# Ledger of designs, part 7: miniprotein binders against Ribose-phosphate pyrophosphokinase 1 (prs1)

Target 1, 284 residues: Ribose-phosphate pyrophosphokinase 1 (prs1), of Archaeoglobus fulgidus (o29666)
Amino acid sequence: MVILVGGTNGLMALKVAKISGLPLCYSHVDRYPDGEKYFRFASNIDGEDVVIFNSMHPNPDEIIFETLLIAETAYSNGARSVTCVFPYFAYARSLDTVKGEALPIKTVVKVLKAAGVKKIITVDFHLQENVFGVEHVDLTGMEKLAEYCLEEFSDSFTVLAPDEKAAFWAEKFAAKANCDVVALRKIRIDAENVIIDDLRTGVEGDVVIVDDIVSTGGTVCQAARIAKRAGARRVFVACTHAILARDAMMRILESGIEDIVSTDTILSPVSHVSVADVIASALS

## First folded at step 8 (miniprotein)

Design p80L (from s3 with A80L)
Fold by ESMFold2-Fast, scan of step 8:
Structure p80L (fold): chain B 284 residues (1-284), chain A 110 residues (1-110)
Amino acid sequence: as target 1 above (284 residues)
Amino acid sequence: SPEDKIEELAQLIEKLVDRIEKLASKGDPRELLKEIYELAEAIWRLFEEALKLGNPDIAEEVIQLAEAILDLLEEIYNLLRQGSPEKLRDKIKRLAELIQTLKDKLEQLS
């Protein structure tokens, strides 16, 4: 028996419970007047295999601490095992550091393992490798995003990856859409400035820029300008995680991008694609 | 307490309804889009807080309202993209009605 627990991203947990038929354990999550966390399971979890649902956005530090508190509380109340579902996993931007610089992913992995987390499930995890000392299952929103783009944006397009890392997700998207993939290359000028390699062969028709994360919109806006100069008729964006800092949406529209779609791993006005069924399929 | 939390959520809903109704008066599509984005974030925060009450009836209401609101936000977004702002008034009123439904449900529980 598996019990789903809604801490943060409770809407996703409810959808997953309905699709999977798994019982949902309701939880009271609050703050004391001084800002300290309060948590209580509203249901009896003794002897249960517990699934904790939390997307690490917004405020990843708060969500990480909350997840540790929930995991510890589950074991203290007789849980048999703890699995965590993090539809969006923060602190996975890089494994590269300079001397003296923190590597937050190492700390996050260590404390999750120490709290007794046995299994971690993610969607389109940025690092493209298993860094966890426990079982890790990485799911993808790419097929669902491709279906949406074919239905809502254009019935024929070329997929554009804005950099080499994005090619990993762009290829999965393109396989589902049955279309060509072009990957741009970044040329780093200095710490803050990069140049994206130009499309020298040109491009025709509609283009969908595919990435895992859209934060400030800078990378996709540069890719859109390159695609337009290369001959693209319309440019769209598809991503798994729409972090979208408040002005990013305006920047995207001003760059000549026709539209953008993302998944509900992070809720936004453009999060039209749900990965709840993908996650439900991974739970028993 | 749970009663204090319900009262806090009801106050947040009143502020959101007022904010949604004022949205119909904005004429600049750029300002409208920015406000819709900020409003969506506030609505999602409200839903997450309502779910944290641990009440199954509230949870069911929230998921139904969230789906309806996502559909309306998509329609509003598409109308702004198409340059049809005159069609927004009815959809903005509908958005306010959906948020008000949550307030009515919470008041029944307090």
Scores: ipSAE 0.284, ipTM 0.665, lowest interface PAE 4.8, mean pLDDT 82

